# VH-VL binders against q8ixk2r445to577, part 54

Target 1, 133 residues: q8ixk2r445to577
Amino acid sequence: FFGMLQNKGLTDYCFDYNPPDENQIVGHQVILYLCHGMGQNQFFEYTSQKEIRYNTHQPEGCIAVEAGMDTLIMHLCEETAPENQKFILQEDGSLFHEQSKKCVQAARKESSDSFVPLLRDCTNSDHQKWFFK

## First folded at step 3 (VH-VL)

Design b46 (framework fv_axatilimab)
Fold by ESMFold2-Fast, scan of step 3:
Structure b46 (fold): chain C 133 residues (1-133), chain A 120 residues (1-120), chain B 107 residues (1-107)
Amino acid sequence: as target 1 above (133 residues)
Amino acid sequence: EVTLKESGPALVKPTQTLTLTCTFSGFSLSTYGMGVGWIRQPPGKALEWLANIYWNDDKYYNPSLKNRLTISKDTSKNQVVLTMTNMDPVDTATYYCARTRYGDYYFDYWGQGTMVTVSS
Amino acid sequence: DIQMTQSPSSLSASVGDRVTITCRASQDISNYLAWYQQKPGKAPKLLIYAASNLQSGVPSRFSGSGSGTDYTLTISSLQPEDFATYYCQQYYSYPYTFGGGTKVEIK
């Protein structure tokens, strides 16, 4: 699967990665932004190794979770995907992070007009359901 | 398992500062994403959100009251403190503290509430 | 600020009745909505979050539905302990706002 990774509950928003510094392409938080349908910073690839790859830069980035954290950050992809970079996109649309046993949820940043994906206990919430467009 | 309790004065004079303490157990504000908020309810009226504080010491205030509110925490004591300056009779309400999470800004466990009456 | 309007402000019902309470937001809140139950003299209790997700320990007769600006709390078969005031809360936008409440009274 590849394309824009859109949320079912927060229907106008897609995974987006736009690092503020071109000299540090990885290490920043993945955000959610209005889906524009043009790929670019919203184009991701879901691989057979359960990675969510960011294909617009060299070297390629892979979405990861740091131990004890609930935010998604961009790391360098490894030749063998580490457990913190593996997400299972399930038939019901949930995006399950095996290492933490949590699901990716669309959430608002407290005092800003920004949305971000966060790890939360798995529920049947539409905010935890994702699909590629 | 999760419990919260509010404490503070029951009576406050107009223009004084109110200080309320929330003491909790069953969770920690050292846990990533964890937060505690304050909500008030005037007698017979609706709930009004006041302020939130989080594990990383980030603080957020209702803009209608932000110049009057200060929220702080003592993680080691499992306590969150709210201060509200220049109290007015209209601030008479039951004040609640409740658990919240960054990203999930609803309140899943609430204290019993403490009634604060503002009168001369 | 997002305004939350609940209807009705009060209703009278009998044990066994199906009760429906509505909450309308002044703008699309994308299912970032919670429902609370408050009994006289007590603190609110979370019933539902993310518009339709039942909080653990809450009886299955409670359910939430809706999308966009319009949301509903339903009690499928009212029990004696359900006579209370119910509040909705949006958490889509800062500051967080509550509805005016719906009082469910005994008939």
Scores: ipSAE 0.616, ipTM 0.894, lowest interface PAE 1.9, mean pLDDT 91

Design b47 (framework fv_axatilimab)
Fold by ESMFold2-Fast, scan of step 3:
Structure b47 (fold): chain C 133 residues (1-133), chain A 120 residues (1-120), chain B 107 residues (1-107)
Amino acid sequence: as target 1 above (133 residues)
Amino acid sequence: EVTLKESGPALVKPTQTLTLTCTFSGFSLSTYGMGVGWIRQPPGKALEWLANIYWNDDKYYNPSLKNRLTISKDTSKNQVVLTMTNMDPVDTATYYCARTRYGDYYFDYWGQGTMVTVSS
Amino acid sequence: DIQMTQSPSSLSASVGDRVTITCRASQDISNYLAWYQQKPGKAPKLLIYAASYLQSGVPSRFSGSGSGTDYTLTISSLQPEDFATYYCQQYYSYPYTFGGGTKVEIK
């Protein structure tokens, strides 16, 4: 799959990544933003190694979660995907992070109007269901 | 190269409105995800975030100061303007503008700062 | 709002020393933490974002670690240009809040 990675529960929101500096594509948080259908910062590829890839024209970025954290951040992709970069997109739309045994959930960032994807215990919530558009 | 610079009055009288302008280069607020914020620092004290504005004109204000603050932008001029009403001596501080990003609300490039003294 | 507590408030160290500065959040901030360096009379400079990622152009002697509520900035071998006040900032929730600062004085 490839395209916009959209949330079933927050139906207007998609995975979004736009690094501030071409020389610093790693370590920044993946956010959720209104789906715009223009590709660019919302265009992701789900690979056979269970990676979620970004940046088609630069060193490619891969979404990862460090051990003990719940934040999705951009890492540099590797020839063989490390465990912290593997997400199983299940038939029900759940995005399961193998290393942590948790699911990616669309979550509101406390008192702000910003939404971000975070690791949470797996539930059958539509906020944990994703699809490529 | 990214640069930002603050401008405005160095002295403000109590009850007056402060207007500060941030002029920047090396990036645009028409770029998706880009933002500019204002942070202040009273002499010898810690940093305090005031307000952010983003490429899409979304605005965020420190709730403790929200009723006193207005942030706006002129994308074509590469400028962001902060106004703060009803100035008090406690508002004496160095005021900085800095670049930020939607979703990552830290500040990667800062202006030199402008000292504002509130005194009769 | 989230309170950020830095310790110590000040320290003195010699060139070549390992310096450790701690930042504690009043609640879990999930690594949404940045570290800044501010030299006397100058604007702050970003050193680290997302708790552990080094900003481009920052010397490798600076590193960040931690998770949950407790975070650490380490300078592995202090240099004369590292005399400064260091601030942490959480960006998990607005209002975005800064620690009180840690002043590093080189002996």
Scores: ipSAE 0.006, ipTM 0.598, lowest interface PAE 9.7, mean pLDDT 86

Design b48 (framework fv_axatilimab)
Fold by ESMFold2-Fast, scan of step 3:
Structure b48 (fold): chain C 133 residues (1-133), chain A 120 residues (1-120), chain B 107 residues (1-107)
Amino acid sequence: as target 1 above (133 residues)
Amino acid sequence: EVTLKESGPALVKPTQTLTLTCTFSGFSLSTYGMGVGWIRQPPGKALEWLANIYWNDDKYYNPSLKNRLTISKDTSKNQVVLTMTNMDPVDTATYYCARTRYGDYYFDYWGQGTMVTVSS
Amino acid sequence: DIQMTQSPSSLSASVGDRVTITCRASQDISNYLAWYQQKPGKAPKLLIYAASTLQSGVPSRFSGSGSGTDYTLTISSLQPEDFATYYCQQLYSYPYTFGGGTKVEIK
C-alpha cells in the first residue's frame, strides 16, 4: 500500500510530514493536514515490515513512537525494522502499534483547529480508521 | 486574549547591532508545538520572513540573512529576542513578531510592529 | 527559494464588486498557502490558511481556492473595510516567502 494515508472519521485529513528543516528529515512530529491529492508531504508507503515510510527525501524516514510517548515521530529507517517502528494496518482500518498495544487516532491539538495522530486505547472509532488513497 | 508587542530602538546607525524583543501574553512557548516568528516590511514593500523559534528551541533563519540573525527565547518571561548584526540603511523596515505553531503553517496573531530606521 | 508571484500588483474596485487576486508559486506548494490582509499602518491579519480554510472570525465573503502552483483569493462583494493590501505566503518550505502584494483601492 502507498499513497495518502487518510482518516475515515475526519475525511478531509491525511498523514502529513513537513519537517521544519528540509535538510534534516528526522526528529519531528508527524501531523494531520487537509488532504490535497498531490503526494509529496502526504505520500507514505506501508511496507511488508509493517513500517510507514516517508520516501520524499533521502535518507528515508520511518514513523516511530518512543517508549512512554503517544506522538508519532520521524526516525531514520533501518535495514531491519525496530519494534517502535512497527504498525499493523488491520482489516478494519485500525493502525495498531504492537509495542505499545495502542491504536493511532486522529486527535485535535489543544487551542488549535489542527489535528495530529496520537496513540490511544483502541476503540473502533472512525477516528482510528485509516486507508491509503 | 492573545497579544504580542515588539520593542527596541527606533533608530540604529549603520554597522550597529539591532536587538528587538517580542513580549506576548495569552499563550506560552512551553506549550507543545508553539512558536514565534519575525517578519519585516520595508516602507512600501512586501513582507519578508526572517526567523522562527519553537517551544523546543528549534530555530530557523532566512538563508539570505542567516549569518546576521540570532533568535532566542525566555519561556519564563514570555519573550522572544531577535538580534541582527551589521545594520545597513536597506534594513530600514517595520519589524513584526507573530505566533505560529508547528503543524499549523500560518501566523495567526501579529504584534503591531516596530519601525526601525537605519541612518547616520 | 520558492518565488511567489502575485497579480495584479494593484486594482481599483467599487463597493459590491467581486475581486479576484491570484498567486503563483515557482513550484508545487501542496496547498501550504496563507492569505493575509494588511490595512495602512497596521499589522497583517490572517484571512485564509491551507489555501481554502477560512480563519475563525473572517467574513464569509472571503474565499480561497487553487492547488499545485496556482491559487486565488476571492472577495465576493467588496465592502468599505476591505480596501487594503493582500499578501499570499507559502509555508511549504523554509525560507517562507510572500507574494509582492495586491493593493485593492477604491475607484
Scores: ipSAE 0.007, ipTM 0.599, lowest interface PAE 10.1, mean pLDDT 86

Design b49 (framework fv_axatilimab)
Fold by ESMFold2-Fast, scan of step 3:
Structure b49 (fold): chain C 133 residues (1-133), chain A 120 residues (1-120), chain B 107 residues (1-107)
Amino acid sequence: as target 1 above (133 residues)
Amino acid sequence: EVTLKESGPALVKPTQTLTLTCTFSGFSLSTYGMGVGWIRQPPGKALEWLANIYWNDDKYYNPSLKNRLTISKDTSKNQVVLTMTNMDPVDTATYYCARTRYGDYYFDYWGQGTMVTVSS
Amino acid sequence: DIQMTQSPSSLSASVGDRVTITCRASQDISNYLAWYQQKPGKAPKLLIYAASTLQSGVPSRFSGSGSGTDYTLTISSLQPEDFATYYCQQSYSYPYTFGGGTKVEIK
């Protein structure tokens, strides 16, 4: 799958990544922003290696969660996907992060009215359900 | 080459409304992600962010001043306008407009600034 | 609002000195931090963004470091043109907030 990765619970919000420097695509947190339908910074690809790939920019970025963390950050994609970059998109729409055994949830950013995807214990919440459009 | 330039009155009386215009070149607010913000600096003091406007007409205001601020754009004229009501001597400052981009979250090109003095 | 505490408020230094300026956020800002240089009578100029990424055209003697709440701007060998006021800015959440500034003066 590929396209805009939208949240079922926060129905107007999509995965969004627009790095501060077009030559430096790694190290920043993936956010949620109002879906604009134009692709670009909201265009992601779900690969056969279970990666969520950001390939509108070169070099290609892959979403990862570092050990002990709960934030989704952009890393460089590797030839063989490391475990911290693998997300299982399940039939119910949940994104299961294999290494941590947690699910991606739409959450409010601390001290802000902004939203971000975070790892949380898996629940049947619509805030943990995602789909490509 | 990106350039921005502020224009507006140099003197404003207390209680009046200030209107500042930012005219720019080298980029367009029709471009995805593009935005312009306003920042001010009272004499001898720190920078204070006022407002941002983006290509899609999304607007953000400093909450401490939000009831006094209005930001708008005219994409065809390459202009962004900031209006601030009920001016007070403490609002005396140099006002800057600067380019930003959605997702970039910093100001990479700045206008030269326009000094606004509030006094009677 | 996120408070940005910048230290020191001023310092005196000589050409060739290593200068360190610190910026502390009242909460984790996840590297959404920029540094600006401002010379008297002029607009600020972007030096560093994303905490540690040097803006194109900025001399390599400038560097940024830090994470979470604590960030540092370092000038490894101060040059005459570096005497200016430096500001940090967070963009983690609205309203964007700036530090109080650090004035680097000639000794």
Scores: ipSAE 0.007, ipTM 0.539, lowest interface PAE 12.5, mean pLDDT 86

Design b5 (framework fv_axatilimab)
Fold by ESMFold2-Fast, scan of step 3:
Structure b5 (fold): chain C 133 residues (1-133), chain A 120 residues (1-120), chain B 107 residues (1-107)
Amino acid sequence: as target 1 above (133 residues)
Amino acid sequence: EVTLKESGPALVKPTQTLTLTCTFSGFSLSSYGMGVGWIRQPPGKALEWLANIYWNDDKYYNPSLKNRLTISKDTSKNQVVLTMTNMDPVDTATYYCARTRYGDYYFDYWGQGTMVTVSS
Amino acid sequence: DIQMTQSPSSLSASVGDRVTITCRASQDISNYLAWYQQKPGKAPKLLIYAASTLQSGVPSRFSGSGSGTDYTLTISSLQPEDFATYYCQQYYSYPYTFGGGTKVEIK
């Protein structure tokens, strides 16, 4: 699978990575933004190692969740994917983070800020259902 | 498993400050993403959200009441305190505290509520 | 602020009836909607979140549906214990707002 990773419940929003500093491509939070259909900052690959890979900038990034956190952060991809970078895209559209046993959910920051993907206990919510467009 | 309970005065005079305490068990505000909010309900009327506080001490207030509200927490005591200044008879309501989570701004467990009457 | 309008304000129904309560938001809330049940003299209880996801322990006769601005709570076969006021709440945008409530009386 590859393309724009869109949410079923928050229907017009896609995974988006637009780092604040062009000189530091990794280490920043993944956000959700209006799907524009053009790829670019919204283009992700789901790999055979269960990575969500971002290749628009160099170096290539892989989405990870740090221990004790619920936010999705861009990390450097490794030769063999570490457990914190592994997501199972399930048949029902759930994006399951193996190490934490939680699912990725579309959520709003409690401010004027935009939407973000967060790890939450797995539910049957459409805000936890994702598909590649 | 999860319980919350409100405490505070049952009667407040106009212009006084109301202080309410929420004491909870079965979860901690040291847990990532966890929060507690306050909601009130005047007799026979709808629910109105007042304020939320989160594990990282972020605080949010209903803009219509912001100048009158302060929310604080004592994570080690499992307590959240709401203060509301310049009470008016129109503020007569049952006040609830409830659990919420950053990103999931609905309320899954509620206290029993405490009735606050503002006398004329 | 997002205004939440519930209809009807009240209804009477018989045990076994299908009951539908509606909630309309003043703008698109993208399924960030919760439903609560409040029995007389009690605190509200969460029934549904994310418009259609049933809270753990809530009977399967309760269901939620809708999208955009229009949402519904359905009770497929009304029981005596379902006498209550039901509230919707949007959590799409700060500040969070509730509907005016729908009182369900069983007769």
Scores: ipSAE 0.559, ipTM 0.883, lowest interface PAE 2.2, mean pLDDT 90

Design b50 (framework fv_axatilimab)
Fold by ESMFold2-Fast, scan of step 3:
Structure b50 (fold): chain C 133 residues (1-133), chain A 120 residues (1-120), chain B 107 residues (1-107)
Amino acid sequence: as target 1 above (133 residues)
Amino acid sequence: EVTLKESGPALVKPTQTLTLTCTFSGFSLSTYGMGVGWIRQPPGKALEWLANIYWNDDKYYNPSLKNRLTISKDTSKNQVVLTMTNMDPVDTATYYCARTRYGDYYFDYWGQGTMVTVSS
Amino acid sequence: DIQMTQSPSSLSASVGDRVTITCRASQDISNYLAWYQQKPGKAPKLLIYAASTLQSGVPSRFSGSGSGTDYTLTISSLQPEDFATYYCQQHYSYPYTFGGGTKVEIK
């Protein structure tokens, strides 16, 4: 699947990655921002290896969650996807992170009007349901 | 309440190095995603972004300033320091520090600014 | 670098007027545009981010719109405290760049 990865509960928001330098796309947090259609920073690919790829820039980035963390960070894609880069997009729209056994949830940053995807205990909340558009 | 305040010399001679300190309260650079940036404004001119530093010590510099800039932080003291080498009269400006977040890159709270004049 | 162009550079208006300020980016910035208000001798204040999201505490007479390369800040009914210089900033791509400013002066 390709497209903008949109939240069912936070209906106007999409996965967004805005790297400081398009040639240095790794190490930064994935955020949620207002969906703007076909913009490059909101265009992701869900692969057969269960990766969420950001491939509009070189080198190719893959979303990962580091051990003990709850934030989604851009890492370099690898030939064989490591466990921290694997997300199972379930039929109900849940994004299940295999290594942590948690689900990706749209969450508000403390003391701000900005939103980010975070790992949380899996629930049936619409804030944990995602779809490609 | 979030507050930031700039401190440093008001007068700098050409070729000298400028060192500015931003001291803040109401937030921490240990918080995930948190950052502080520096922006300057020459008299009567537009705002110009200089540098950002983030919670993880990631640093970003305006490439127009040719490696003249160094930004550092002391998370325990709630301070961010900007150093700018080889000052020139064209660098005369009000210098601001402001809070930002990784992924946002806009500035939601600003210090009052400190005026730096570069003159002989 | 993404160049931000504001128009007009200055305008004269009266209290109660509808004021429109435009900002054009040299490339698509995907709605990552912020607006700041700066009064003489003071630091800028964030009004709007992500093109249309109002910062907490900002009066509802301020609104932002636009997409792609063209963005607008509107003040629906100008108040005395709104006489200031307004700056746009793209928060899409490093290095972060500001427009040249629009000075809103009393007529």
Scores: ipSAE 0.000, ipTM 0.543, lowest interface PAE 13.3, mean pLDDT 86

Design b51 (framework fv_axatilimab)
Fold by ESMFold2-Fast, scan of step 3:
Structure b51 (fold): chain C 133 residues (1-133), chain A 120 residues (1-120), chain B 107 residues (1-107)
Amino acid sequence: as target 1 above (133 residues)
Amino acid sequence: EVTLKESGPALVKPTQTLTLTCTFSGFSLSTYGMGVGWIRQPPGKALEWLANIYWNDDKYYNPSLKNRLTISKDTSKNQVVLTMTNMDPVDTATYYCARTRYGDYYFDYWGQGTMVTVSS
Amino acid sequence: DIQMTQSPSSLSASVGDRVTITCRASQDISNYLAWYQQKPGKAPKLLIYAASTLQSGVPSRFSGSGSGTDYTLTISSLQPEDFATYYCQQYWSYPYTFGGGTKVEIK
């Protein structure tokens, strides 16, 4: 699958990656932003290796979770996907991070109108349901 | 297993400062994303959120009361302290502390509440 | 600030009744809504979060629904222990705000 990765509960928001510093393209947090339907910074590919790949920058980025964190960070893709970069998109729309055994949830950053995907214990919440558009 | 308990004075005089302590167990504010908030409820009235503090020492205050509120934590003691200045009879309420989480700004476990009366 | 309006302010019901409580936000809160139960002299207890997700340990007779600005808490078959005041809370936008409460009284 490929396209904009949209949230079922936070219905107008999509995965978005637009690092604030071009000198440090990887290592920044993935955010959620209003879906614009144009791809670009919201275009992701779900691969056969269970990666969520971002192809608009060079080198290609892969979404990962760092040990001890609940946030999704952009890392460099590897020839063989490491476990921290593997997400299982389940039939119910859950995006399951196997290494941590947690699900990706849409959440608001408290100090701003910014939104972010976070790892949380898996629930039936629509804020944890994702689909490609 | 998660418990929270408020402590502080039951009676405060107008213009004085109120200091309340929340002591908790069953979780730690050293855990990523964890937070504790304060909510109050005047007799017979609705709940009003006051302040939140998080694992990283980020602090958020209700703008209507921001100039009067200070929240702090002592992670090693499992305590969160709320200070409210210039108390007025309209601040008479039951004050609760409760657990929250960054990104999930609802409150899943609450203390029993402590009644604070502001009177001469 | 987002205003949360609950209706009705109070209702009388009998054991076994289906009870519906409504919460309306002054703007779209995208399902960032929680429901609490408060018994006289007690602290609130979380029932539901994310509009429709039941908190662990809460009986299945409680359910939440809705989207956008309008949300509903339903108790499918009221039990004696359910006579309480219920509050909704939005956590879409800072500062977080609660509804005025709905008191469910014995008929």
Scores: ipSAE 0.481, ipTM 0.861, lowest interface PAE 2.5, mean pLDDT 90

Design b52 (framework fv_axatilimab)
Fold by ESMFold2-Fast, scan of step 3:
Structure b52 (fold): chain C 133 residues (1-133), chain A 120 residues (1-120), chain B 107 residues (1-107)
Amino acid sequence: as target 1 above (133 residues)
Amino acid sequence: EVTLKESGPALVKPTQTLTLTCTFSGFSLSTYGMGVGWIRQPPGKALEWLANIYWNDDKYYNPSLKNRLTISKDTSKNQVVLTMTNMDPVDTATYYCARTRYGDYYFDYWGQGTMVTVSS
Amino acid sequence: DIQMTQSPSSLSASVGDRVTITCRASQDISNYLAWYQQKPGKAPKLLIYAASTLQSGVPSRFSGSGSGTDYTLTISSLQPEDFATYYCQQYFSYPYTFGGGTKVEIK
């Protein structure tokens, strides 16, 4: 799977990564932004190692969640994917983060009208269902 | 290489419709992701975004002015046209067209601007 | 709509000075911020996009920083050609909005 990773509940929103520094692509939070179909900052690849890769330039980034956190951040991809970079895309569209036993949910950022993907307890909500377009 | 230029009337009477044309060179609106927008600036005031149009004919309007604005393009002529209805003296401003991209909604090259005065 | 507040509205500086201009968004804009320079009677010129990425051809004395709601444009050593009005713009959320501008005047 590769392409725009779109939310079923927030139908106009896609995974988006807009690093402010092209030479330092890691360490920033993954956000949700209006799907634009252009690729680049919204182009992701789901790999056989259960990674969500941002590969528009070198080095390739991989989405990760640090222990005890609920935000998705960009890390460098490794030869063997560490557990914090593994997301199980299930048949029902849920993205399950096995290390934390939580699901990725489209959520409003606390003090803002903007949206971000966050780890939350798994539900059958459309806000936790994702698909590649 | 990239240039944009606005053209249209310098004077408009209240209640009339304003039509502005942006003519550009050095890029094409047939290119994937490419767009052109309009921004205005009343004398001594801040910039205000009006509308964007993209390669795929997708259109976005400032909601505060949406009922008055129409944006269109002629890709073969390298032109984008903005129409604004029911002009009022408060619409007196310098109007700019500028290049933008889908997903990256900042404006990297701007026209010189055209001053539009609305008075009787 | 996201409100963009710039401070100061104007400042006086001398050639060689370090100038700092701030821009505050009414909500988190996740670094979707651009800075423009406008000289009297001229169109704006893009300086910085994605909060900190310098546009090609812009002098290295210009830099951008910040995250979340608070962003800063810095001119490390002001030159005569830098006397202008500077605007920030958020492009995180439609409609796209600009700050009120900061006028940098000669002291």
Scores: ipSAE 0.007, ipTM 0.558, lowest interface PAE 11.7, mean pLDDT 86

